# VHH binders against c4kar8, part 147

Target 1, 263 residues: c4kar8
Amino acid sequence: MAELSTPSPASPAPLDGGRGDELEKFTLRGARQILQLLQDLITHRGLITAHTGGGHSFMTAVLKVDEERGRVVLDPSPDPQANRRALAAPRLTCVTQLDGIRIQFPLVGLGEGQDKGRPALFAPLPAEMLRLQRREFYRLQVPLAHELSCLLKAEDLARKPVEVSARVIDIGAGGVAVVVPTGAAEFVIGGTLPACRLALPDGEPIELDLEVRNLNRQTQRNGTEQLRVGLRFAALPRAADTRIQRYIFKTERALNAKARGGL

## First folded at step 11 (VHH)

Design j16 (framework vhh_7zox_3)
Fold by ESMFold2-Fast, scan of step 11:
Structure j16 (fold): chain B 263 residues (1-263), chain A 124 residues (1-124)
Amino acid sequence: as target 1 above (263 residues)
Amino acid sequence: DVQLVESGGGLVQPGGSLRLSCVASGFTFDNYYMGWVRQAPGKGLEWVSDISTGGDTGYADSVKGRFAISRDNAKNTLYLQMNRLKPEDTAVYYCAKEGDTLSEFSDTPYFDYAGQGTQVTVSS
């Protein structure tokens, strides 16, 4: 869903469980909900980054919601060129945050005028708004140094049990993505892998059931093939959920500290 | 009853060193992340450092390269070695235990802290 700035996986021959379907549960389409969220942005003086295409964006804010005329009033950029790009764009992708919640929405049919004697941009109310809690969309890229692994309980081509140690490449509140050698096991989208073991730092492996959500065959630079498997946590116990959240939070903080010029 | 007892604070000159200690009781120490949080006069709480059950560490940018956190699970004790202290390190330092409820959406540290803290003053 390009308008919501949440990309589809870009990789060779993906077998995808529908990332767009997962975003649907976070999409607000009720007029009352949309009006309330826009009003919350006004109340909290939320700054919005409006993407106009071609790598261009500008900072704006919602000044007013005109319910009677079904439109929002936005603060124009101090840069006239940014305003010209916005007015020429077929749509804007607006991105903001409230209390750690990522909010995205499209605006189409942008016009210019005045509000209470000052320049303003006007657009019809968006038909949809994406509201994502950080936990629900955030995926930590696992540092190679952590050597994070998941022991998968799967079946081979002959439907016999096989154990595969898979490297965890990303992890989020809802699951992990792992890589396995091509042919190591058979995976079926929607299939359940029971009693797998996720090895996190600082404790015993976590025993959990995983559901296969997507499959993607990748060819590395050296010509070797690997399979990327997206796995969803099924009925995760609170203790396991807490340990996973803790790992994600701590690792992200450490990476942010290093990115700011740490050794 | 959970208890965290901090010690080791004091008055030091800029460039000096201090080692803070925190003795924990009332919970299984080795099963929890531990950390240090500080509060300078008239300011809010600032996260300083944390350490996992296995010894993996994190540091605030302001103290990185100068402070070192460590733990002794056999003694239920958390340490903070503070080197090359600056006047801006002046604060009450609190030992922090991982809270009962983890929140990834909070702007505050998700650790609980207990005890009175220990005062660190960096001045001539």
Scores: ipSAE 0.000, ipTM 0.103, lowest interface PAE 16.3, mean pLDDT 76

Design j17 (framework vhh_7zox_3)
Fold by ESMFold2-Fast, scan of step 11:
Structure j17 (fold): chain B 263 residues (1-263), chain A 124 residues (1-124)
Amino acid sequence: as target 1 above (263 residues)
Amino acid sequence: DVQLVESGGGLVQPGGSLRLSCVASGSTFSYYAMGWVRQAPGKGLEWVSDITYSGSTGYADSVKGRFAISRDNAKNTLYLQMNRLKPEDTAVYYCAKESDFYGDDIYDSPFDYAGQGTQVTVSS
């Protein structure tokens, strides 16, 4: 987990984002491990989302691994336009899951042809594959006893600043879902809420910027309306990311220990 | 973690209807966008339809006007109502959910697959 950036002697550069450095420990670069993981995707019929850039993607799967030629063979899209975008792209970003573990890898040098008389896409084997533990992207259901809250700094309909204390109902490495009373503030999907404060059980509140991703209005059994708001961490300092992840792991372990203990 | 279990597939005649269901376990179902993808014999994977957690829908041109996606957030269940089925709709249908991973440019559009699929056969 050592810092890889080298600041200048006279004027140190800001530290790079923690995500790249943190993800290195989950990156597979050994040829045998890459081959085994790709074979596991074939065995488990892993569905892959391949991103070609510009907001475009298509669904694919690994059909086979050609170890002798160092190539992977993929299902082409039934959409010819998607295949043309993929072939024109400098790289594909492939995302899939295997047994609850997120797997992500780049493919470069995509070509088209046939495998046993059937249309296929092929690319050189990836030089690296990211294998993230479920915990890196898992959404923890927050125990009510923790009374986890986030103070949202938002605006009302008249654009007046308003502070709303929202209950955190789930939390993951990249964001939180909160609930607020309907009408407490105005939220716009894609909008940024600056300088919000996430209160964890241990330590001072974490100040962070949140991006609104999702909105859902719910009527509770008592007739009260509430708004569920999905919020992404727009930028997260390493220290804040570490504290959030520590909370998630500690809470999961405590819940698992309670379940195993029959308490 | 969300686990997905698909059902509702079967054999049906052209012009018939089927309703697919996908039951998700986990308390965060309503936070995710959900979708259906399919793979026909000897062909590639095809996105069929998606629905945001708020109910906004999208459809592939091949099924638009014939299929309807819906969700029941209280029951953690995703549906695909398939009407006026054609032989070309024969495929294994998979339930997919929006990725849990944040911090990359692909989070807003990638779907993760966790279901086993359900076979739909349209034949006369």
Scores: ipSAE 0.000, ipTM 0.273, lowest interface PAE 11.1, mean pLDDT 75

Design j18 (framework vhh_7zox_3)
Fold by ESMFold2-Fast, scan of step 11:
Structure j18 (fold): chain B 263 residues (1-263), chain A 125 residues (1-125)
Amino acid sequence: as target 1 above (263 residues)
Amino acid sequence: DVQLVESGGGLVQPGGSLRLSCVASGFTFSSYAMGWVRQAPGKGLEWVSDIYSGGSTGYADSVKGRFAISRDNAKNTLYLQMNRLKPEDTAVYYCARSEYDIGTDYFESPGFDPAGQGTQVTVSS
């Protein structure tokens, strides 16, 4: 019955961080949907990055879903320190990908014990899971065979310029995630790395500016640590943007063809 | 070095209101998602609310409709307006920043670590 108020000047749409309320439509809360998605992660042997806070994470996997006890069983890290950080954390934020769809879920109340005589981590089933089926959230996991690298222009601990060749582990429309040897360079969230060079299989490296968006020290399943750096593309020339999108599309098609293929 | 200074807590009657503030320094405040977490006596940390750099907000079910989070990037200050307070809201409240990126790598939402001393909120008659 009330008339619509005159609209106040609205802030422009959020650039990077305005997603809390928008994520609701991608949130699964049905118990059977959650159980099915966790089972799909087991079936496809999906690797999970579990973030423990403070810029730390470790690689894990769902080993099984214990429906009777209402809990999920996770593969512990071979690094005892990563497991100690996980157990001390108020929550784990678990991130994985299934069929090109980014999946994220929280685990609260992590404990440790044994499953079938082997060390395991346990947590109550998550009450919600995010299933992000949108192109702007899509990340292509870069095949190891492609040997994609990005030459980063950064600074060392003494603020001396250094060039670091970093392996590209995933790529999307908005940026790349790379792996950097720990101690090779200093990174500051929000800092810009100018004139970096992204090497794609189609020829000459692409020169581009990258913004540091996140940093995490990830413990691999073999117990070794890697520094993972999330990098956002600053404004790209159309030609560079087209080449990156073409690479993503062609690689996704090839991976889909292999997954469906016989032999 | 990151520094977060919380204030505004105190003793309040059930149904009352408090406004918490957090003044941040040592980082580019406007570039980070910020949040509030609390720890009730004998309990673990509980996420209360967050606000992304772009202004989008989230709330725990226990406080939804009663609390409102906001930020003033010009003052490097985070706020939590707490209305219709209940005895169950009694806790130490901590200001926290998040390390996350929606477009390039991962989400750590709400995944906040408190860096301040906290501010005590006690709701009792």
Scores: ipSAE 0.000, ipTM 0.194, lowest interface PAE 11.3, mean pLDDT 78

Design j19 (framework vhh_7zox_3)
Fold by ESMFold2-Fast, scan of step 11:
Structure j19 (fold): chain B 263 residues (1-263), chain A 124 residues (1-124)
Amino acid sequence: as target 1 above (263 residues)
Amino acid sequence: DVQLVESGGGLVQPGGSLRLSCVASGFTFSSYAMGWVRQAPGKGLEWVSDIYSGGSTGYADSVKGRFAISRDNAKNTLYLQMNRLKPEDTAVYYCAVSYKTGLYFSSTPEYDYAGQGTQVTVSS
């Protein structure tokens, strides 16, 4: 159960409005369903990536739902600049995962104040929440105990080849999200990283070509900055696809069995 | 609305075979992992087998080498071929979908994505 207690890293990028017709069936609009989902996020202490625009985000969590006042209470960032950006933003796009299911919701009208004498951020309850259960949107939060890494072949600021061992924070059928220290390498959205090596615990590293899909510079709860890089699998061979899916399913099954007392 | 309908259970002698089927509706079947779980009389739930959307399969040690899971995405149907059946295989078998992060059973209210079950009895 310790691995299930670790706060889930959220996916780094919001889903596009170009999928609007497909996403409507996964959108919750009932007040009771929204309240229940927010309570589930509190219960599981899910980490939320709050996107403030301009490629900036910060890590937060729902502290409580104030049903009487129709508000969500969020944990502020330890970085004052992240809080300033959040308060200035016309909208926060909040992305998280609950048991591997992607959850996304907007918050509009963010304010600051205090909850029980402690600094807090407040926003009206969202009118809608997206809960995605499609395979292509499913992302497994990688257990820290697996020490899953991807060796990236990239370039530094001087355009010299550099190899960066990046920690894999989530993985899905279409790609991975990794974290790298700020300044370790230069990444360009749409750029291809050839011959990267994804290390899975069940055998030899998988050699993959990866496409950079998104970049998010984020401030962690401890005040440190990291770069989250979303990477798409390019030209994935069937054997590699099968092995990645096998890892995802086995890990999910093991975590669920652990939560159920070994069933 | 999600619906799972199991069939193919029955009474069979030890060493016999049965094929279970599960017809799914209300979701994009090909996009989800599917599985079989069972509950023997007076015992807890036991995972039996699963199949990922990409075709990877898993089996409990108690059934490995005797059972085979498969899926037909065109028919939204999950199958379990059960060979060399033993009295210990007597149970209600449930089809389940990995709707959240794992397989869920109708006997637990928070796990609503399971069928009504089909009874398998192995006796002489």
Scores: ipSAE 0.000, ipTM 0.122, lowest interface PAE 17.5, mean pLDDT 77

Design j2 (framework vhh_8fcz_2)
Fold by ESMFold2-Fast, scan of step 11:
Structure j2 (fold): chain B 263 residues (1-263), chain A 125 residues (1-125)
Amino acid sequence: as target 1 above (263 residues)
Amino acid sequence: QVQLVESGGGLVQPGGSLRLSCAASGFTFSSYAMNWVRQPPGKGLEWVSGISGSGGSTTYADSVEGRFTIIRDNDKKMVYLQMTSLKTEDTAVYYCAKESEFYGTEFYDSPFDYEGQGTQVTVSS
C-alpha cells in the first residue's frame, strides 16, 4: 500500500523530474515537523475537510495528537454515513489551511473507537504533509465578516434558468470556491456559467464566465448538507484580475495586522 | 498526460447486468487508487466505487453495495465495474477517475483526475 502523496516505490520512471520533484520542497517528512504542524492546527482550531473519494467529504478537526502511540484523533462526522464512507475508503485526503497556506495530508488505516468515552476516529500519523506556499496554489480563505458572494447563473432541476447567490469561501488567482444551498441549482463538471457576478467590497460586481471544475457534498457539524462548487475563471479581463489580486493582498495584510494587534 | 477511456455502456432492462471498462495510460497505474463516478441526467456527480492501487481494498456507495463489483488488472492497466440487478436510478454517464496526486493544490477541490466522454448507461423498460 502506498500513500497517494508519496509515489509508489515501484515507479517505472524513477528519474522523472515531474510534479513530484516540484512539490518536494513543500513536503514535510520529519516526525517533529509533522507533530508541530498538527499541534498548530489544534491550537488555531483548524477546520479540516476530509475527502473520502467521489466528491464526498465531511468536516472534521484534529482533537489531539497521541505522540506515544503515533496516532491522530479526529472528530467524527455527525452523519453516520459519512463516517462509514471514511472507514471504508482506502485513504482520506485531508485539506485545511493555516494563515492562507494550504495544508494537505493523507490518512491511511482509519479506525473508529472511543476517546475518553466519546466517539472518535483514529489514524496513524501521516508520513508526510504538504505545506503549499507557492503563489499559484495560494487561496485566501474569505473571512465570514466580508460576506463575499457570487451571483451564479445556472439551471434548476427542470433546466430552467435560475440565479443563485452563493457564498464565496475561498479565492485565488485562478478561481473561487463557493457554497450553495442543497437543491438551489444543478451543476455539471466542465459546464460554463456565463455572466456571473462576483461582489467585492471595493466597487461594482465583476462580471465573469465561470467553469465548474469540482463538486463536493459536505455534511457539516450541525448535520446539514451543502454543496461546495469549485469554479475556474474562464476568461479574466486585466482590470478584473487586478481588483481580485488587490482584494487578496489587502485582506491578507489586514488579517496579519489583526494577528499582531492582539499582542 | 493522464488518459482514461471508458467503454461498455448501453441500454439494459431493469434487473439486467453490464460490465464497464476503463483503459488507463500516462501514469504508474498500480500506484493510484481508481474510482467510478456517475452523473445522472440533470444531476450532479456522485461517487460509486473505489479500489486501492494493489486491489486489496474496495469501497462502494450504499446505493450500489451488493450489486456492483469493482475490479482492476494492473498488468493490462484496466479497471472494471461489474453491475448487476440494475435499476432505473442507475441511469447515468459513468466516468473512470484516478485519485489526484495533487488534490486540493489548485482551486479545484477534486480528489480525482478523469478524462473523456464517459460511457452512457441507460436502464429502462
Scores: ipSAE 0.000, ipTM 0.153, lowest interface PAE 12.5, mean pLDDT 77

Design j20 (framework vhh_7zox_3)
Fold by ESMFold2-Fast, scan of step 11:
Structure j20 (fold): chain B 263 residues (1-263), chain A 124 residues (1-124)
Amino acid sequence: as target 1 above (263 residues)
Amino acid sequence: DVQLVESGGGLVQPGGSLRLSCVASGFTFSDYDMGWVRQAPGKGLEWVSDINSGGYTGYADSVKGRFAISRDNAKNTLYLQMNRLKPEDTAVYYCAKDTSEIGSFDETPGFDWAGQGTQVTVSS
């Protein structure tokens, strides 16, 4: 009877709007923020999956934001049946990714017409857009073979400058966790370590400021104590953010390919 | 201006083969992970295969052992060799460039650009 669709990794299911307070923190409702995000999707020519319900979806893109008329212009599907389903749907749920961030928004009141003599779909501007910046909660466990290190510029017990080469054990878009020998330096939660150097496998070390977020003592199997330090990127330049995200993505893909026997 | 131009689609019988090509321009091809995604009629986008800048490949379970992705950085071209095609492989196939700033939140590669697509139809 009804066809059960197996979810595809490249067809992300819409996030449940009924998650309530959990997603509210990531929901944009400011008119200027919504317009800016839609313009960013146009600039990057972002591929959008538009879900029409009943397990049906099609690929589209935002072609234009008509601020004067308060509407978006979308690329219609090459499949006429997909366009008919979209026009009949009470709501489209649009899902895309931009700069490692999941973006999801509803479109209500879809219509069809022409833009510059070409077929187009139109909808009022969304009243809200989900911009899920959860990359800060996701951390790559750094492979030992990568020998990732961060040169920390810290202070000793006498507040004298010391440089400590720390092993990076995990890394995310928002920071790193490192391991240092107990007593190598003093760390204060909320303190800033300026001009540290993060060494990635390809390229020059990234110079960045790190904020101390947490401290945990770890006793190794041999009885030796180490200090695990959680560090947040205080002010990350765009180029550095791009390099860090690219490292994370490439490493995750390589690990996934290896786990699947692709290497 | 980023452009991806796919070719090589067509009508084939079950068990047949096709080779898809994608010519890229407007960006430094060798710096980006590239992939193939497909959309069957009335269904969502399905990730098919990807290849990173270092040459490591991944495949969807539905195509593993039948499809092979490759790239020629000197020609700015991405390929998908499709063997032992099945009716369920019928779809529009899109060449896709990743965002280069991807987190793996949804376990789905983020693609910031796709081409016009090329139609593959597997039927008698």
Scores: ipSAE 0.000, ipTM 0.174, lowest interface PAE 15.2, mean pLDDT 77

Design j21 (framework vhh_7zox_3)
Fold by ESMFold2-Fast, scan of step 11:
Structure j21 (fold): chain B 263 residues (1-263), chain A 125 residues (1-125)
Amino acid sequence: as target 1 above (263 residues)
Amino acid sequence: DVQLVESGGGLVQPGGSLRLSCVASGFTFSDYDMGWVRQAPGKGLEWVSDINSGGYTGYADSVKGRFAISRDNAKNTLYLQMNRLKPEDTAVYYCARGDTYFSWEYWSSPAFDIAGQGTQVTVSS
C-alpha cells in the first residue's frame, strides 16, 4: 500500500472525488457521533489506510481520542519515509472498515510526538466523517459461477458502433457493475448506452438503457487489463424491475441456504 | 472474538514457490472480501492481492502473473499461491478482512478492518 503509480479498483484508494456531492447524505458532522466512531475503531482494532496524496499511503490505527485537546492519536508507520510523507502532506485521507461499515475521514495538521512513552502521530479531530453502511449500497455480488452477462451497445476508439459482452460482477435495484477488456469500447461518465441486453437465467434478455456512472481499471494476474464500468438503469419497466429483484432474492436465498449447510 | 491465523511462510530460494493459508473464525467468512498485505524489512505496508465474496480477484503490479489468491468458504480459509519468488518478495505477509463498495453509483477500493499476526516469507540464495 505504499506507492501506487496508477490507481486500480483493487487498491486501497479512497472513494473518487467526482462523486463527492452524492456522498453528502452519508457525511456525519456531529462531534459526539465522530467521537463514538473513533472510539469504536479503537475497541475493534480497526486497521486504517492513510492516503498522503500522490499515490502514497501507509497503514495505521487509532491509539487514542484525546477529547480535552481535541485530537486523535495514531500509530506511526514502521517506515520512517512514510511518516515523513505523512507529516509533509497538507491532508491525510483515512479509510477503514468496521464490520461491513466503511468509514472515511480527513486529517489536517499532522504532528509527531509521544503518547505514554511511545512514538505517535497527532492530528486535530476531523470535522466530518463519511459512514457508508452495506444496506445503503445494497447490491448482490454476482457469484462467479453464475456467468451473468450484459451485452453493451457502445462505440470503439474510432467512434464505430461495437457490441461488447460484459461480465456482470455486481447487481442492485438501481444498476449493474460490469467488467470489460480495456480498449474493447469507449465509455464516458454521464453517457447513455441504448438498448443494452441484460441476460438473466430465466427468460429472454432484458433490454435496457444504461447510463455510465463510474469507470475504474484493473490489472489481472496474467497482466490482462480490465475496465470496471458502473451502469445505472434508465427508465426501468416494471416487468424488468420485477425480474431483477427476483434474481437478487433467489440468489441471496440460495447463498443463505449454502451458509447454513443446505442447498 | 474475530480471529485470523496465517501459516505457510518460510525460507525459499529465488524461483521457488510457497502457499500461504489464513484460517478465519468469529465471523461469516463468505460475506467478506479477504486480502493479503505485506511488509518488507524497512519498508511500509504494501497491498498484495484481494478476493471479494463473489470470487473476483485483484493483484498488485509487482506480483501479477506470479501470485494467485483463492478462498474456500466451506473451510473459512484464504490462500495465496506464490510462484517464481524473488528476493524482493521477502516480507511478513498479513491476512486481512475487508470490504469493497463497488456499484453502479459508487466505486471504492478495499478497506481492511482486521489483520492477522502475519507469516514470514524469506527469499534468499
Scores: ipSAE 0.162, ipTM 0.484, lowest interface PAE 3.9, mean pLDDT 79

Design j22 (framework vhh_7zox_3)
Fold by OpenDDE, second read of step 12:
Formats: sequence, C-alpha cells, structure tokens
Structure j22 (fold): chain B 263 residues (1-263), chain A 125 residues (1-125)
Amino acid sequence: as target 1 above (263 residues)
Amino acid sequence: DVQLVESGGGLVQPGGSLRLSCVASGFTFSDYDMGWVRQAPGKGLEWVSDINSGGYTGYADSVKGRFAISRDNAKNTLYLQMNRLKPEDTAVYYCARGDTYFSYEYWSSPAFDIAGQGTQVTVSS
C-alpha cells in the first residue's frame, strides 16, 4: 500500500521581483515588524476604524498584543450590534493612521471574551500590515446613466487573449476604476493592458494602455460578485487628456445642477 | 437635495493664509468622506486633501505641511486652512463628497460623486 505522498502545495510563485517591489515597500510581513507596529498603535492610542463589511464599521483600538498566544486584543464597540456584526464577519478590515501614514490590516477569526475582567475582542495577529497608498488624482464617480465603458484587452486563466467590456465607475486624470464580472479575465497588479478603448459620450473611443493598480472583489447586495479593477493611464495622448478633463468637468457640473434641483 | 456650498476664497499675497469652508446639506454629513479638489487655470482637477468619516486626513504632496483639513459634523461643515500660500495654489477650490473604496491590497482615496460650485483662490503679488 504505497502511501501516496500528497504533493506539498506549490509555494505561490514569487511575484515577479520588479513590480512587486513597489507593493512590498508598502507591506509589512515580518512578525517583528507587525508586532512593533501594533505596539506603536497601542503607545499612541491610535484609533482604528474596523470595517465589518456591508458598509458597516465601528471605532476600536488595540488594547494589547499577546505574543504568547499570538493574538491582538481590541476594544469592543459600545454598540452591541456592531460587535455582533464584527463577530459574524469573515474578515475585519482595520484602518488607522500612525505618524501621518495610513495603515490597513486584516483580522480574521474574531472572538469575544474578557481581558482583565473587561469585555474585549480577540483575533489572531495579522499576517501582514499594509501602508496605504493614496490616489494622486481627483476621481469623479461616473453616473450610472452615462454607461461609460472601457474595453479591456486582457488574458484569461489559460493566457488566451480576451476582450472584456467593463463599466467605468470612476474616472480621473490619472486613470479609471472599472467593474468586470468575476472570472471574465485574469488581472495582475502591475500588469499592462495594451490598446484598451475608453468610451466617452462625446465621441469616438480613446485607445490607451492601462496599468492594473488595484483589484477589489465586491459582493453586491444581491449576492453577485464583481471585480473592481483600478487602472492607471500608462500613456495618454494630450488630446485624450483634454477630452477626459472636459468630460469630468461637464459631468461634475451636471451632477451639481441636478443635486440642486435645477434639472 | 444634496448641496455643498463653498466660501472663504479670495485674493491673498504669497505667504498669506485663507480658510475655506464648505457647508453640506441634504445628506448625513458625518457618514461621508469629504475632500477638497482644485482646478488651476488650464489644468485638470487636482486632489488637494480629504478627511474620512473617521477623521483620518490625507494631503497631496504639493500642500502637505501647509494645508489642514478638518470637519465639524455638528455644523455639517468642512474646512480647509491654507497657510503659506503660493502663486501655484491659485485655483478654484471645490468641496466634494466622496466614497472610500477599501481593498486588502490598497487603500484608495475616495471617489467623489458631488462637488460644490467652487470658490476662487488667487495668490498674487
């Protein structure tokens, strides 16, 4: 009876060194670094916004780092409903700021208990902590009625070229965010999508190269999963830039007029 | 109806200061991220600063250390204190309401859905 040695799950291929460098500089994975940062949050009494999903959040703080048990202790919300949501959430997304730097980290496996006779929330130590990168450009949320779209030239899981029509949800001078169906294509952060086509209401589509900068999976209220993709304009002709800016301004004015009851 | 009304703009000399205000109405102000954007003559819209519903602030590198964003939720008012103003700060400044997108990998500045009519800031000798 030959014991079939279950092949050890292949270590995820190291993210290609060059583009990974930018992400890596914003990611803390070292246990010591994570512990130090959490301790710094304690020392500075850093307030944390804990997101439980569904648009809900509550304010908390790191009360203690228990290195022996490998857990972090959080201050529970004064709202029992918020605590229930936190405990029910598969993941808590914590957002805070230290020394002017925004920090995000996930907590999974949240539980409730007592610390020194006081109610507390407990979670295993985060595996990584991220320093947050902010957008450099103004982003306008695109009205649904405009049906702004971007034809993405991407690859599927088999590396076969595919074209995906994506809805543009926001736009700025530096790029666009789009929504695509889950599984429509494979996207790699730092990857370039060549010869994409951005459709604006004012004329012919703009051909441009896009760089993938962000990926976010979102579950809609109806249970449908969508992938949000943040895309940077890799190369934008001046004429295209002018058109995009014109669109943004025109749209902004229209939204403001509508909001004021003028339309 | 959602409204954002900016005020406090004007003419100021280089090195001077201004304080912009934005009064919000028609929505629960405290629940939203807010920000300032500006448009200089012949340029596109530029992000200046934002403050999320939790009070965390961000600044463009061009204004960091000179500008300070704040909010008064009780007054539904957003502020931008601008110090050590430069000619390159000349622009129309807009108050904007935003929605923050969270990602495990990245945190993005809010996408703005509504802005005010703007207030002119001119920095000149």
Scores: ipSAE 0.179, ipTM 0.620, lowest interface PAE 1.9, mean pLDDT 84
Fold by ESMFold2-Fast, scan of step 11:
Structure j22 (fold): chain B 263 residues (1-263), chain A 125 residues (1-125)
Amino acid sequence: as target 1 above (263 residues)
Amino acid sequence: DVQLVESGGGLVQPGGSLRLSCVASGFTFSDYDMGWVRQAPGKGLEWVSDINSGGYTGYADSVKGRFAISRDNAKNTLYLQMNRLKPEDTAVYYCARGDTYFSYEYWSSPAFDIAGQGTQVTVSS
């Protein structure tokens, strides 16, 4: 009997964080360290983006760490729909920053209740927290004026092939982040987009395979909904890697020169 | 010292406009994502808008079609143009500095580091 597990777009599968050894060195698992980091977030009034799946997220903060009950108390969203999505989600992925250190942690088993007579969200303490220093994962933010694009080969909701011209908003040694209109294609975390074409200013588009790693949904000023998609490079030919690195270095150098000019 | 100083808040009637400014100092402004976050009386924090160092923008559904974020890297200044204001926009508005690193490997989302002291916006007749 074949068992088929297909995640719904309204309840997407949790992020695949299982690339083991490379993240383990950045992972805090000690209860004392986790408690201290959460207390530091309270002390510094850390802003937390909590991702509920399907590209949805809301802003929150840690109000309290209840060590006796082994749980965190979170500020609910002023948007009731965001709170409903959070409570329905099998997992929240929380992202924050403290003193230039990016912190990520999962919350499972979210509930609602009250803290001092005010609505609150509750979750068990996370068993692990990622702690990433800025220099570990450098990405160049692509200047808007460069109009960098990537032609994505994906599928629509009916599983029909579709080509989407996506704007590249950041680029690094291992991948790109792109923006597409919501509904232009279906993106499944862990899915592969084959034979995509990255357009760089100097030369022919680079053909490459991209793995979907992240989704984040936002609205543009005119009311159109956008999806930010994080895409990891599959193995790159050396020539392609060289061209990407050259673009990054040239652009970074130009931006640094502009900053040093007192602009 | 890293500082973010908001200004431009005030009392305005429904349908009116305000322009918020945030002057940054103590860091290389052009290297960072910047955003606006608000907190209404008795409510939690709400992300309003962000702009990355390349100029790409995002907005919350609650402000779509009405607000416009922009930045002037030469002046280390972030702006929020707020049009057709509603009573529901009443909040303290905070300027926030964001992470320039989107983790394509695991998660692509803004991670905000610091917020300013805030500026009060009151939309009332």
Scores: ipSAE 0.511, ipTM 0.792, lowest interface PAE 2.3, mean pLDDT 82

